Miniprotein binders against q53ft3. Designs and how they scored, part 38

Target 1, 195 residues: q53ft3
Amino acid sequence: MFGCLVAGRLVQTAAQQVAEDKFVFDLPDYESINHVVVFMLGTIPFPEGMGGSVYFSYPDSNGMPVWQLLGFVTNGKPSAIFKISGLKSGEGSQHPFGAMNIVRTPSVAQIGISVELLDSMAQQTPVGNAAVSSVDSFTQFTQKMLDNFYNFASSFAVSQAQMTPSPSEMFIPANVVLKWYENFQRRLAQNPLFW
Key: E = the ipSAE of ESMFold2; O = the ipSAE of OpenDDE; V2 = 0.75 times the mean of E and O plus 0.25 times the DockQ between their complexes.

## First folded at step 6 (miniprotein)

Design m5 (at its last look DockQ between E and O 0.29; V2 from the best seeds 0.00; counts 0 for: pae E 3.5 > 1.5)
Fold by ESMFold2, look of step 6:
Structure m5 (fold): chain B 195 residues (1-195), chain A 83 residues (1-83)
Amino acid sequence: as target 1 above (195 residues)
Amino acid sequence: SVEELAERIRWILEKVQEYYERAKKLLEQGDVERALLLLKWAYILARKALRLAQELGLTELIEEAQELIQQIEELMEKIRESQ
């Protein structure tokens, strides 16, 4: 029903079902994780009037779970990116995963998904700014990557008079990099998903 | 109010029946995967309706939800046996 993805890790598609309407993914080495993607798996959506409340859990200093509401996935928004790096020192929130998820290690964080009525979900308040718009987040990440690449490549720029001859080495004129950067930035502003 | 919640429970049970019947049609067409997924959704809905009905003491709705749950479990087991 659900998938969970962390950058640089294999996607998880086999959630542990801890109740008829509650699903959990384990996140080992959670302190190295900054963002998590939660999404609907498969082609049959939530039943009409239902959606999923998404929670993050980490162990506190006593090894006890602290649960925080990240946000929601619904038929209208079947995938979402959540920032969790700032939550590892935050306060707990109301949650439905009490004793139902007691089978876990204290060194592992968890993503919990509770299938709820949409009206019930509307009364829940996520912690801080955990939810990140996928378009805004993608655009911001991509812009930072573009700036980083341009600055890195530019740090190697030399004039033709300054070049050290190397018969087997290939070179790219600096204006090609600049032109690529300008074109990509313009296309990204027009359509963040053009790639 | 209790009557507003009871009407919501009835609506949920109607969706359970709808999903159950759709799953049976998919089985007739040989689409076992989609049928099983619909039954899993129907089961979640029926269990949620049962829990709400129990919290409100609505005995007739409790019995209706339990009957649907039994039907869904029996069909899901039949599907597992035929795999």
Scores: ipSAE 0.280, ipTM 0.664, lowest interface PAE 3.5, mean pLDDT 76
Fold by OpenDDE base, look of step 6:
Structure m5 (fold): chain B 195 residues (1-195), chain A 83 residues (1-83)
Amino acid sequence: as target 1 above (195 residues)
Amino acid sequence: SVEELAERIRWILEKVQEYYERAKKLLEQGDVERALLLLKWAYILARKALRLAQELGLTELIEEAQELIQQIEELMEKIRESQ
């Protein structure tokens, strides 16, 4: 459902589900990371009125995790770029991950995604400096990713009349989505800025 | 408002039902992978709806969410047993 990308690293697509509505990516060597991209894979969208709150966790001076709200991903904004370099010495905020016993390696930071109602998300305030100033780069990334997925998947779409009794609907085989995902991962691994 | 949240919870539960039924159809077609994806979402949403309903003390919605969760879990277990 979700992907996580750090420039110069392999894309992550296997989030650890730590709760019914919470997913976590591990970020080793987090001190060298300036930006993180969080994105929807496009396999299954959020239901209308729901999205994901994106959090970053790093160990404090005592080795305890400090969680901070970075921002959001939604169907309307299925990807986001976050600057995390300036957060590594910041103070923690209230977060939905605090009550969970998340097994963590001390040298590894984490990206957490909490599935939330959009109305609830609107009441949350991301930490400062997390938003990337390059709106154009963000927009280009999002648009190209979506276009790439849509164009690829839709090329394999078949009508229900051709498959099962439901002639008013179009279907895309699940394996097509998988193939797109694999190709997308390959491209990202080769060049994170291929778009 | 509580009423608005209740309506939202009901809407979520409708989506849960939709995903559950779609998953069943996919299973009938032999598409286990996609069925599991839909069931995963259905489960996430149902659990979310349950928590929200519990926080608001909405008994009917709590019961509905619990029933759907049970149905999803049972179906997922059946899938696991068949593999």
Scores: ipSAE 0.116, ipTM 0.587, lowest interface PAE 2.6, mean pLDDT 81
ESMFold2 (binder alone), look of step 6: mean pLDDT 90; pTM 0.897

Design m6 (at its last look DockQ between E and O 0.25; V2 from the best seeds 0.00; counts 0 for: pae E 3.4 > 1.5)
Fold by ESMFold2, look of step 6:
Structure m6 (fold): chain B 195 residues (1-195), chain A 83 residues (1-83)
Amino acid sequence: as target 1 above (195 residues)
Amino acid sequence: SVERLAERIREILEKVQEYYERAKKLLEQGDVERALLLLKWAYILARKALRLAQELGLTELIEEAQELIQQIEELMEKIRESQ
């Protein structure tokens, strides 16, 4: 139903279902995380009139979860980027996960998604500065991923003088990678959702 | 108002029935994965409708929601046993 993405990590698509309407993703080493992306795995969207409230939890000094409402995903906004870097020592907010009986490892936080009626969600107030403009944040997050790919590929570049003949290997000129990078970057700037 | 909330609950239960029937059609087509997903959505909707009806004391809607929940649970169990 849902996916969770952190820059530099594999995407998670197998949420732990902890109740009929509640799903969680574990975030190990959460102190290194600044942003998370939550999105719908869109083969069958939310029923009309429903959406998902997205929460962040970290273990407090006693090891007890502190849950904070980050924002929402809906059929009209099926992905969202949330900043969590400032939320790792804050106070909790109203949330539906308090009795989930989850034993926590000290360095593991969680992203929780509660499936709710939109009317109920309209009464909820996210913690400040957690929700980021989806267009600007998506562009920034994706730009970092593009830069990462380009730097990675470039670290394997060799000049023609350094090449060893390998008749069974195929090679791609480095300018092809650069051209792809520039083209993707341009398309993203024109329409951040083109993908 | 109670009248307005009761109509909202009826709308939710109509959607539950729609999802249940769509899931049955998907099962006839052999698409078990999508059928189970629709049944999970229907179950969530029906449980929320039941809670709203209980809060308002709307006996007829409580009974309707409970019947739909039972039907959904029976179909999901039937699917599990066939796997």
Scores: ipSAE 0.310, ipTM 0.702, lowest interface PAE 3.4, mean pLDDT 77
Fold by OpenDDE base, look of step 6:
Structure m6 (fold): chain B 195 residues (1-195), chain A 83 residues (1-83)
Amino acid sequence: as target 1 above (195 residues)
Amino acid sequence: SVERLAERIREILEKVQEYYERAKKLLEQGDVERALLLLKWAYILARKALRLAQELGLTELIEEAQELIQQIEELMEKIRESQ
């Protein structure tokens, strides 16, 4: 349902479900990360009136996780880019994920997505320095990241005749990836920013 | 308002039912992977709806959510047993 992308790293499409309505991506070596992109895969949309609140966790001076609200993803804004570099040494509070016993290593930060009502999301205030303000910058960066992912995935494409039998593995047709890419591009172009 | 939230819960439950029915159709077609994906999402939403309904004391919506959760769980169990 969700993807997480960091420049220079492989895309993550398998979030860990840590609660009924909460999903987490691990970010190793988070100190080197400036920006993270969170996006919907487009397989299953949110129901009308729902979206995702996106949080970032980093260790405080005591090594305890601090969670901060970065922003949101919705059907209308299925992707968002966040600057996390300025948050790594900041102060924060334990939000929805703070009460959860999430197993993590000290060197790994996390992106958390909480599925919530849009009305509830509207009452939340993201940290001010996390959202990338420029539509053009957001679009350009996201496009580059999407292109990177698409190129990477496509590099593994083989014809059916070239396939080696592997009954234990699942395969995704290349056309599915292409359709996803095209749909994501279209949605991004239509409404890059929700707020 | 409580009324607005109740309506939102109903909308969620409608989507739960939709995903459940779609999953059943996919199972009939032999697409277990896609069916499981929809059921997982349906389950998440149903649990969310249940919690919201409980917080608001909406008895009818609680019952509806519980019923859908049970249906989803039963279907997921059947899938597991068939594998």
Scores: ipSAE 0.121, ipTM 0.569, lowest interface PAE 3.1, mean pLDDT 81
ESMFold2 (binder alone), look of step 6: mean pLDDT 90; pTM 0.902

Design m7 (at its last look DockQ between E and O 0.32; V2 from the best seeds 0.00; counts 0 for: pae O 3.3 > 1.5)
Fold by ESMFold2, look of step 6:
Structure m7 (fold): chain B 195 residues (1-195), chain A 83 residues (1-83)
Amino acid sequence: as target 1 above (195 residues)
Amino acid sequence: SVEELAERIREILEKVQEYYERAKKLLEQGDVERALLLLKWAYILARKALRLAQRLGLTELIEEAQELIQQIEELMEKIRESQ
């Protein structure tokens, strides 16, 4: 049904089913993990009106699990990226994984997926530290970086009449920077992952 | 309202029946893996419909959900025995 991916590790595709509607992946050495990707595996999607609530659990100083809602996967968004690096000392949230019999060690965390009715999911609130990364978020970050560079470079623009002689340094015409900005914007709009 | 929730439960049970029938057709075609996946989805749906019907005390819908759950369990057991 579901997959779980951490950069630099083998993809996990065999979730432990802990209830008819609940699935878990173990994350050993979770302290070295900053992001996880959760995605749907099969060719048969969620039934209409259903989706998955995605949780993160880590052992606290007493070895007890602390569960936090990261976000959701649905037929309309069948994969999602979650940031977990800032969650490893946070407070827990409401969760459906209560008294699960899960093997615990000091360095093992878990990703839990609860299959739920979409109406039930609408009342759930993810934790504020779990940024859900997507192509749209990457595109927006990249556009802001692009705008910041252009505005910075443009703030140094001078005409030739205003220029102080500096024979030991190189100069770039302002039009070159503008052309680069326009080309990058165009390429980003047509394919946010072109680079 | 209870009337609206009862209709919601009926819609869910109709989807359960659809998935069950699709799984039977896939088994006839020899596609056991996809059939099992459909049956797993049907089971989850039927169990959620049952819990909602039980909370509302809707006896007829409880019985319908229980019968569908039984059918799904029997078909999944038959598949396990043949695997």
Scores: ipSAE 0.338, ipTM 0.724, lowest interface PAE 3.0, mean pLDDT 76
Fold by OpenDDE base, look of step 6:
Structure m7 (fold): chain B 195 residues (1-195), chain A 83 residues (1-83)
Amino acid sequence: as target 1 above (195 residues)
Amino acid sequence: SVEELAERIREILEKVQEYYERAKKLLEQGDVERALLLLKWAYILARKALRLAQRLGLTELIEEAQELIQQIEELMEKIRESQ
């Protein structure tokens, strides 16, 4: 459902579900991270009237997690870039992950996604320095990322005649990847920023 | 308003029902993975609807949400047992 990308690292597509409506990505060596991209995989959209509040957690001076609201992802805005470098010394606020006993190592930060009603999300205030403000820069970066992924995936495409039998493996038709790519681009073009 | 929220809860529950039915169809087609994903969404939505309805004291919507949650849980359990 969700993906997480840090520049120079492998894309993460397997979020840990820590609650009914909460998903977490681990970010090792978070101190070297300036920006993180959170995006919908496009396999399953949010239900109508719902989206995701995106949070970042980092350890404070005592090693306790500090969570901050970065922003949002929605069906209309299926990806977002967040600057997290300036948050590493910030103060925490009330957050939906506070009551969760999330096992983490001190050197690992986390991206948390909370599935929420859009109306509730509208009442939340992200930290001011987290959102990347330039629509053009965001769009360009996202397009490059998408192109990279599509090109990578497509490089493994084989015809059915070329397939080697592997009953233990699951295969995704290339047309599914293409449709995903096209749909994602369209959504991004329509509304690159939700707020 | 309470009325507006009630309507929103109803809309959520309708979506829950939709996802549940779609999941059943996917199961009939042998697509267990996608069915489970839809059921997870249905569950999340139903739980949210339940919580909202409880906060507002909307008895009928509470009951409906609880019923849907039970149906989802039962179906998910059946899937787990079949694996």
Scores: ipSAE 0.087, ipTM 0.553, lowest interface PAE 3.3, mean pLDDT 81
ESMFold2 (binder alone), look of step 6: mean pLDDT 90; pTM 0.899

Design m8 (at its last look DockQ between E and O 0.04; V2 from the best seeds 0.00; counts 0 for: pae O 11.6 > 1.5, placed apart)
Fold by OpenDDE base, look of step 6:
Structure m8 (fold): chain B 195 residues (1-195), chain A 83 residues (1-83)
Amino acid sequence: as target 1 above (195 residues)
Amino acid sequence: SVEELAERIREILEKVQEYYERAKKLLEQGDVERALLLLKWAYILARMALRLAQELGLTELIEEAQELIQQIEELMEKIRESQ
C-alpha cells in the first residue's frame, strides 16, 4: 500500500504492518537524511473518507522514541515529501503508535503511517517545517530532474567550433542525452524517487 | 489512483509506438542513425512502462509493453545485422 523513499537509497515498498491501520518503515542512518518521500503504491487506495497521517520517530538523548506528525497522504494527494533534518531537536507530539518495543539501533528512525479519517486528520497540526506541498514536491522533483539533466548534459557540451564553423552555438551530443536518460532510468528503477 | 497511473503508462506506451513508427520511416529513408536513436529512446520508455505496469500488476499493460520491447529489440537487431 505504501512506499518510502530517501534520496540516494533504495525505495522501500514493504512497510511493516504493526496494526490493522498502522504501517512502519525503518530509516537507518537517519541523521544523514534531509528529506523522505512517502507515497501510495497505487495498488490499494484508502477507503472512502480516510487517509494516512505520516509520523516520524527518532530516538531522543535517552533512547526514547520521539514521534512527530509530518503530514498526510490521501487518495487525492498520494505522495508527499517531508523534511526531517530539522526535526531531530523537536518535541514529541501525541501519536497513535504507542510504546512500540521496536529494538531500535540508535541510528535508526521510523516513518509511521496511521490510516485515519480525513476529518480527524484535518484537526491535526503537522510540525511546521516538515510538510512540503504536493505541488511543490512535484515541482521540486521536476526541477531537480531538470537540474540533474542540465548538469550532466552541460558537462559534455562542445562548442560548435569543434563540430562546424559556427562558433557561437553550443552542442550536446545526442548520445550524452541518451546516457543521462538511461542512467536516470536505471536510478529510477532502483529508486523511483531517487531525486 | 491506479487508474491515473495506468493512463500515464498508456501515454508512455503510445509514445513508444510513435517513436517506433517514426524510426521505421527513418529507416526507409536511409537515416539509420536517427532511427537507432529513436529506438533507443523507445526502448527506455517501454522498459519504464513495463516496470511501472509490473509494480501495479496491470496485466494488459505489461503485455503491451513487453510486445513493444520485443518489436524494438527485433528491429534494432535487424539494423545491426544490416550493418
Scores: ipSAE 0.000, ipTM 0.203, lowest interface PAE 11.6, mean pLDDT 77
Fold by ESMFold2, look of step 6:
Structure m8 (fold): chain B 195 residues (1-195), chain A 83 residues (1-83)
Amino acid sequence: as target 1 above (195 residues)
Amino acid sequence: SVEELAERIREILEKVQEYYERAKKLLEQGDVERALLLLKWAYILARMALRLAQELGLTELIEEAQELIQQIEELMEKIRESQ
């Protein structure tokens, strides 16, 4: 139902479903990740009155998961960019042993998506500095990537009258996201500024 | 109020029924993949309605949600077995 994209990595489209309404993506080597894009896949939008709360989880110093609310995806906002670099343990230097730990310690964080009622989501407050709010080079690149994805995916869109809560909604096959990602990465590798 | 919440639960269950019927129509058209996806959404909605009805102690809505869940599970299982 959902996709998760980190720049420079293959898109993930096979979330681990940990409950009927909970989905998780693993992010190995999360310390090298600065931003993540979460978006809806599939041919059917969220049910009427529902949406997705997006969380970031990383292991604390004891190895226990620390979950933080990044923001939301909804039928009205089906994709979002989240900054996670400031959420991993603050800025600057690590413990005196941190560089050694980074080299030797496997680290996996998670992106979690919880399907919830919109009324419940309205009562939640995302962590500050998670949502991308100002335009910069990375924001411009990511926006161009999203525009490119929209145009590409739209060429494969299908419609089904009265099939969804909103009859104007269109659907795409899941493999289209993978093809788009591969093409975009190839183009970026050939010309990092093609956008 | 509890009455308002009960009405919202009924609306959710009506949507579950609509999704279920649309999934059956997709199966008649041979579109198994879209039918299964729609049934998955119907299942999520029905489970949410069940949780809400249980929290409010609304026995008739609990029974209605359970019946729909069972119907959805049975149809999804039939589809998997025929694959």
Scores: ipSAE 0.011, ipTM 0.440, lowest interface PAE 8.8, mean pLDDT 68
ESMFold2 (binder alone), look of step 6: mean pLDDT 91; pTM 0.904

Design m9 (at its last look DockQ between E and O 0.02; V2 from the best seeds 0.00; counts 0 for: pae O 11.8 > 1.5, placed apart)
Fold by OpenDDE base, look of step 6:
Structure m9 (fold): chain B 195 residues (1-195), chain A 83 residues (1-83)
Amino acid sequence: as target 1 above (195 residues)
Amino acid sequence: SVEELAERIREILEKVQEYYERAKKLLEQGDVERALLLLKWAYILARLALRLAQELGLTELIEEAQELIQQIEELMEKIRESQ
């Protein structure tokens, strides 16, 4: 039903079902993780009127699990990107996973998905800055990315009259394009919503 | 949906393909400079598409993006060798 992906790691498609309505992914070496993608596999939709509340759990200084609500996935929004790097010092919230006796190594966090009523989910407040992207946000990102690239590159365009005999053509130095790419990647890594 | 995101990435890759094909035509016309420009655009877009696909675990799109990147690199190398 669910998949979990960390950039640079193998996709996880086999969640541990810990209850009828609860699924868990283990995230080893969570301290190195900035973002997590949670998505529906498309095989089994949520029942009508239901969705998934997505939680993140990490061990505190005492080794006790701290759970935080990241956001939601639904049939209408079957994927979401969450930033977890800044949550490591956050306060725990109420969560449906209870005291799971999961033998955790200090470096392993968990993503928990709780299948809940949409109405109930609407009453919950995710931790700030956790939800990075929805489908719409991603669509906007890709559009803005392209626009940003075009605008940046075009700002350095020179006419052929300055370079070669074809005066009707515009040229952009290759190094400008590469610099844009590098800067874009850097900014994206720092703030996925910088656009 | 993931499918919607995938479709958006496909649109980027279609643009990559378009630029690649246009670059090839420009090369046939002897316009190496403009061809190189389009290839560089194509390259950057393909790299971005690849990154997005990787972040979403979209295997088929990853493969497609990688293939296009390779094609672009090969063509750019061919151009460099011809100069």
Scores: ipSAE 0.006, ipTM 0.196, lowest interface PAE 11.8, mean pLDDT 76
Fold by ESMFold2, look of step 6:
Structure m9 (fold): chain B 195 residues (1-195), chain A 83 residues (1-83)
Amino acid sequence: as target 1 above (195 residues)
Amino acid sequence: SVEELAERIREILEKVQEYYERAKKLLEQGDVERALLLLKWAYILARLALRLAQELGLTELIEEAQELIQQIEELMEKIRESQ
């Protein structure tokens, strides 16, 4: 139903269902994460009148979970990026010996999604500044996705001399991918909503 | 009001039935993946309706939700057995 993406990590698409209406993704090593993208999978939308409230949980100084509302995912906004760096227990790396001089137990935070009535969601208030503006978050996510795609596709580049002759196979030269990427980025920077 | 909540529970159960019937049609078309997704939504909605009906003590709506849940579970199990 849902996906969870952190830049530089594999996308998670198999949420742990902890209740009939609640789904959870684990975020190992959460202190190094600043942003998380939550999105809907598949073509079947939320039922009419419902949506998803998105929460972030981390262990406090006593090891107890602290859940905070990040924002929402709905049929009208099926993906969102959330800033979690300001929500951590203050465990950020602020001096050069923090990780080396203190024995750290790996900490796992969680992203929780609760399926709720839209009327109920309208009464909820996310913690301050967790949500990134839709234009900024869309642009940042799209930029990172395009960078990832280009790097991935470029890793398969071969010279024309290295291609096997196969009339039934079609190939796209790497320079075409590069030109498309550059052109798309230019258009996106000028108008993030052109597509 | 309690009457307004009861009407919303009935609307949820109608959506559950609609999703269940759509899932059966998708199975006839061979689209097992989308059918299972729709059945999972139907299951979530039916369990929500059951919880709300139990909170209000609405016995007839409780029974309706339980029957729909049973139908959904049986269809999902039948799909697993045929795979």
Scores: ipSAE 0.000, ipTM 0.390, lowest interface PAE 10.3, mean pLDDT 69
ESMFold2 (binder alone), look of step 6: mean pLDDT 91; pTM 0.905

## First folded at step 7 (miniprotein)

Design X1a
Fold by ESMFold2-Fast, scan of step 7:
Parts: C-alpha cells; sequence; structure tokens
Structure X1a (fold): chain B 195 residues (1-195), chain A 83 residues (1-83)
C-alpha cells in the first residue's frame, strides 16, 4: 500500500505489516539519512474518512525506540517529504506503536504508518521541524535516480574503458546511454508523463 | 489490451531479474567483463519496461522497474569499486 524513498537507496514498496492498521519500513544506517519520502502506491486508497499517520523511530542511547509523529498521507495528499536530520533529541510523540513488540537494532531507524480516522489525525501535532513539503514523490525519485545513474554510468564507463582490452565495446553502451539520458531529461522537463 | 501489455512488462522485468542473477554468477566465476555486458543488457531492458509501464500508467510496474534499475546500478558500483 505504501512506499518509502531515501535518496541514493533502493525504494521500498513492501512494508512489514505489524498489525491490521500498522505498517513499518526499516531504515538501516539512518544517521546518513536527511530526508524520507512516504507515498501511497495508488493501488488501494484509504477507506473513506481515514488516512495514514507517519511516524519516525530511532534508538535512543539505551537502545529504546523513540517515536515521533512526522505528518500524514491521505487520499488527497498521497505523498510527503520529511526532514529527519536533527530529530535525535529524544522527545517522543504520543503514538500508537508503544504497546507493540517490534524488534529493533541500535543502528536501524523505522518509518511507521498507522491507519487512523482523519478526525483523530487532525487533533495531533507533528514535530515542528519534520514536514518539508507534499510532492510528486515519483517524479522526484525518477529524477534523482536518473541523475545518480547518469553520473555513475558516465564515470564507470570512462574508467572501465581505460582499463579493459575492449574499450570500444564499453564506450558504445555509455554513449547510447548519454544520448538517451539527455533526450529523456529534455522531454521529462517538458512533460513528466512523456515516457 | 492493457492486461496483455502489463503481462509483457511483467515478463520483461522477470527477465531482468534473471539477467541480474546471471551477472552475479559470472562475477563469482571471475568473468567481470561478461558480467558487465549482462548488467548493461538488463539495465536497458529495465529502462524499456519502465517507459512502457509509465505510458500505461501502471504505477506498481513503474516502481518495480525502478527497484530493479537501482539494484543493477548498485552491483555495477560494487564492480567499479573493486577494480
Amino acid sequence: as target 1 above (195 residues)
Amino acid sequence: SVEELAEEIREALEEVEQLYEEAQELLEQGDVEEALEVLYTAWLLALRALRKAKELGLRKLILEALRLIAKILRLMEKIRESQ
């Protein structure tokens, strides 16, 4: 039902369902993460009157989870960007995950999504510095992955062509990629749905 | 039909996954150059599948294609770092 995106990492689309209304994504090596995008996959909408409360959890100095409310996703706003850097102060939000037996490791953070009534969600206050914006997470992810891919592929192809006995074979795919990527970028800027 | 086109995309992504496994086996055997050729083929196939899925608005297949592309890029980066 949900996806979780961190720049430079594999997108997660298979949340761990820990209760009928609760879903979790693991974020290993969370200290290197600045922003997290949470989004709905678009296959199954929330039932009428319901939405998802998004929580962030990290282990404190004693290894205990500290849950903080980041914000919400709804049918009307199915994606949101959250800044999680700097949220390691130890102040926790009131949260529905407290009674759950969720096994944690010291270096792994979690994104939790709790399906709740919209009226209940409206009465809760997210941590003041977490919500950045509601965006088209797919467009953001696609652009970032293409940029990372282009930079990596270009660097890799040049480096490998200098070292391999068949540099022309390595260079040809790289050149095709470069031309395709430039054309794709140009078209994407004009219409994000062109491809 | 859209269902038939979606099935073609699913089959292409399944082929990408198989090519990825083949590349890992080639790496274990020390055939780095062949592994890279297989990975480039898998990557191009995944990009084609991604384009088709986007044209049809099939969000689940779009995300699956992007996941596989990221997986391929990670392995290529690992190869680069080991050279």
Scores: ipSAE 0.006, ipTM 0.191, lowest interface PAE 9.6, mean pLDDT 68

Design X1b
Fold by ESMFold2-Fast, scan of step 7:
Structure X1b (fold): chain B 195 residues (1-195), chain A 83 residues (1-83)
Amino acid sequence: as target 1 above (195 residues)
Amino acid sequence: SVEELAEEIREALEEVEQLYEEAQELLEQGDVEEALLVLWRALILAMEALRKAEELGLTRLIFEAMRLIAKIIKLMLKIRESQ
């Protein structure tokens, strides 16, 4: 029902269902995450009167999850971009010696989606206004994806054909398309700044 | 079973068609950025369907997924050119 996109990582389209109304996506190495996109994957709507509350969690010094409400997705607004880089705070962050000899072991954060009544959601207040121009970030990602596909398809056409047709009009083998997609996702995972 | 997996792929591809139509409606309304987001969702779902179909050797579904991917990319390129 839901998808989760993080800059520099493979897109996740299979949320883990942990309760009838609760879904989670794991975010390993969360320290490097600045933005998270949460969206309804398909056209199947929320049940009437329901929507999704989107939460972010990271483990505290005792390994216990600290949950923060980021915002909402609804049938009328099925996609949202959240800035989480300012939401992570360590214990003793106000003192130089407060973090004495604490080894940094990368831990898993989570995006949680709770299916809730719209009336209940209206009474909740998300942490800080994380609304960066959500449209600009996703538009940039889409443009980079299209550029990658176009360049890949054009290079293949030059190798295979006398004339170079446009990618939108060219027949490309399925394995070539899958290879491009795998390469593109690999590049995103290797370079967080690629997005 | 293979039949159950094939049915799952077919349903995913039907969902891709629905997302494509939603994107066209958003474009009619001038919501270009939202249309691109919906097209991207459609592309990811179609690519997953293609991967599964190719892994199972389901030729008809491979071609159907490829057709939808081409359709999505074509619309994305058209939007890009109009910017």
Scores: ipSAE 0.014, ipTM 0.383, lowest interface PAE 7.2, mean pLDDT 67

Design X1c
Fold by ESMFold2-Fast, scan of step 7:
Structure X1c (fold): chain B 195 residues (1-195), chain A 83 residues (1-83)
Amino acid sequence: as target 1 above (195 residues)
Amino acid sequence: SVEELAEEIREALEEVEQLYEEAQELLEQGDVEEALEVLFEAFILAWKALRKARELGLRELIIEAARLISKILRLMRKIRESQ
């Protein structure tokens, strides 16, 4: 039902269902993560009157997860961008002296999605500054997403070129898709009215 | 069935076109931040559609998804250059 994307990593589309209404994505090496995107796959909409509350959790100083509300996804707003870098600092971990008294935490954080009534969601307040709202922040995140797509497409093309095709498998090599993309871009530049 | 999955991809690509048009309208109104949010949503949907179409070997849908991704990327770059 849901996808989770981290800048610099491939998308996760297989959430672990931990209850009828609760889904979790693991975020390994979370200390390197600044932004997370949560989105609906579009194949299964929320039931009427329902939406998804998006939570973030990392291990606290005792190794126990504490969930913080980041925001929401709904049928009307099926994707959301969250900045989590400021939320994972713990007890003074950002300060040099604070780090001396912190226990080692596991490197895995989680995104949780809870399917809830829209009326209930409207009464909840997400943690401050988790949702990306400034034009500059959106622009920077967008550029990273574009870079990630380009890097993925390029690396996939190389990987696919090294594979021997199975007769029972039908696929179009990534380099053919990229070549078409480049040709289309050139054609569009030649005639802006083409599109 | 493959035909049902193809129809889902086609519907997703139609939604991408609608989101793109919504983003252009928001830009005309000066709502740059909202336009970028909508374009990012369109990008994710188009990228997901591309991956699914490639997985199923549906050439026409792969081409259409790639076209829409190109269209979205061009507008995002234009917005950045204008800011």
Scores: ipSAE 0.012, ipTM 0.227, lowest interface PAE 8.2, mean pLDDT 66

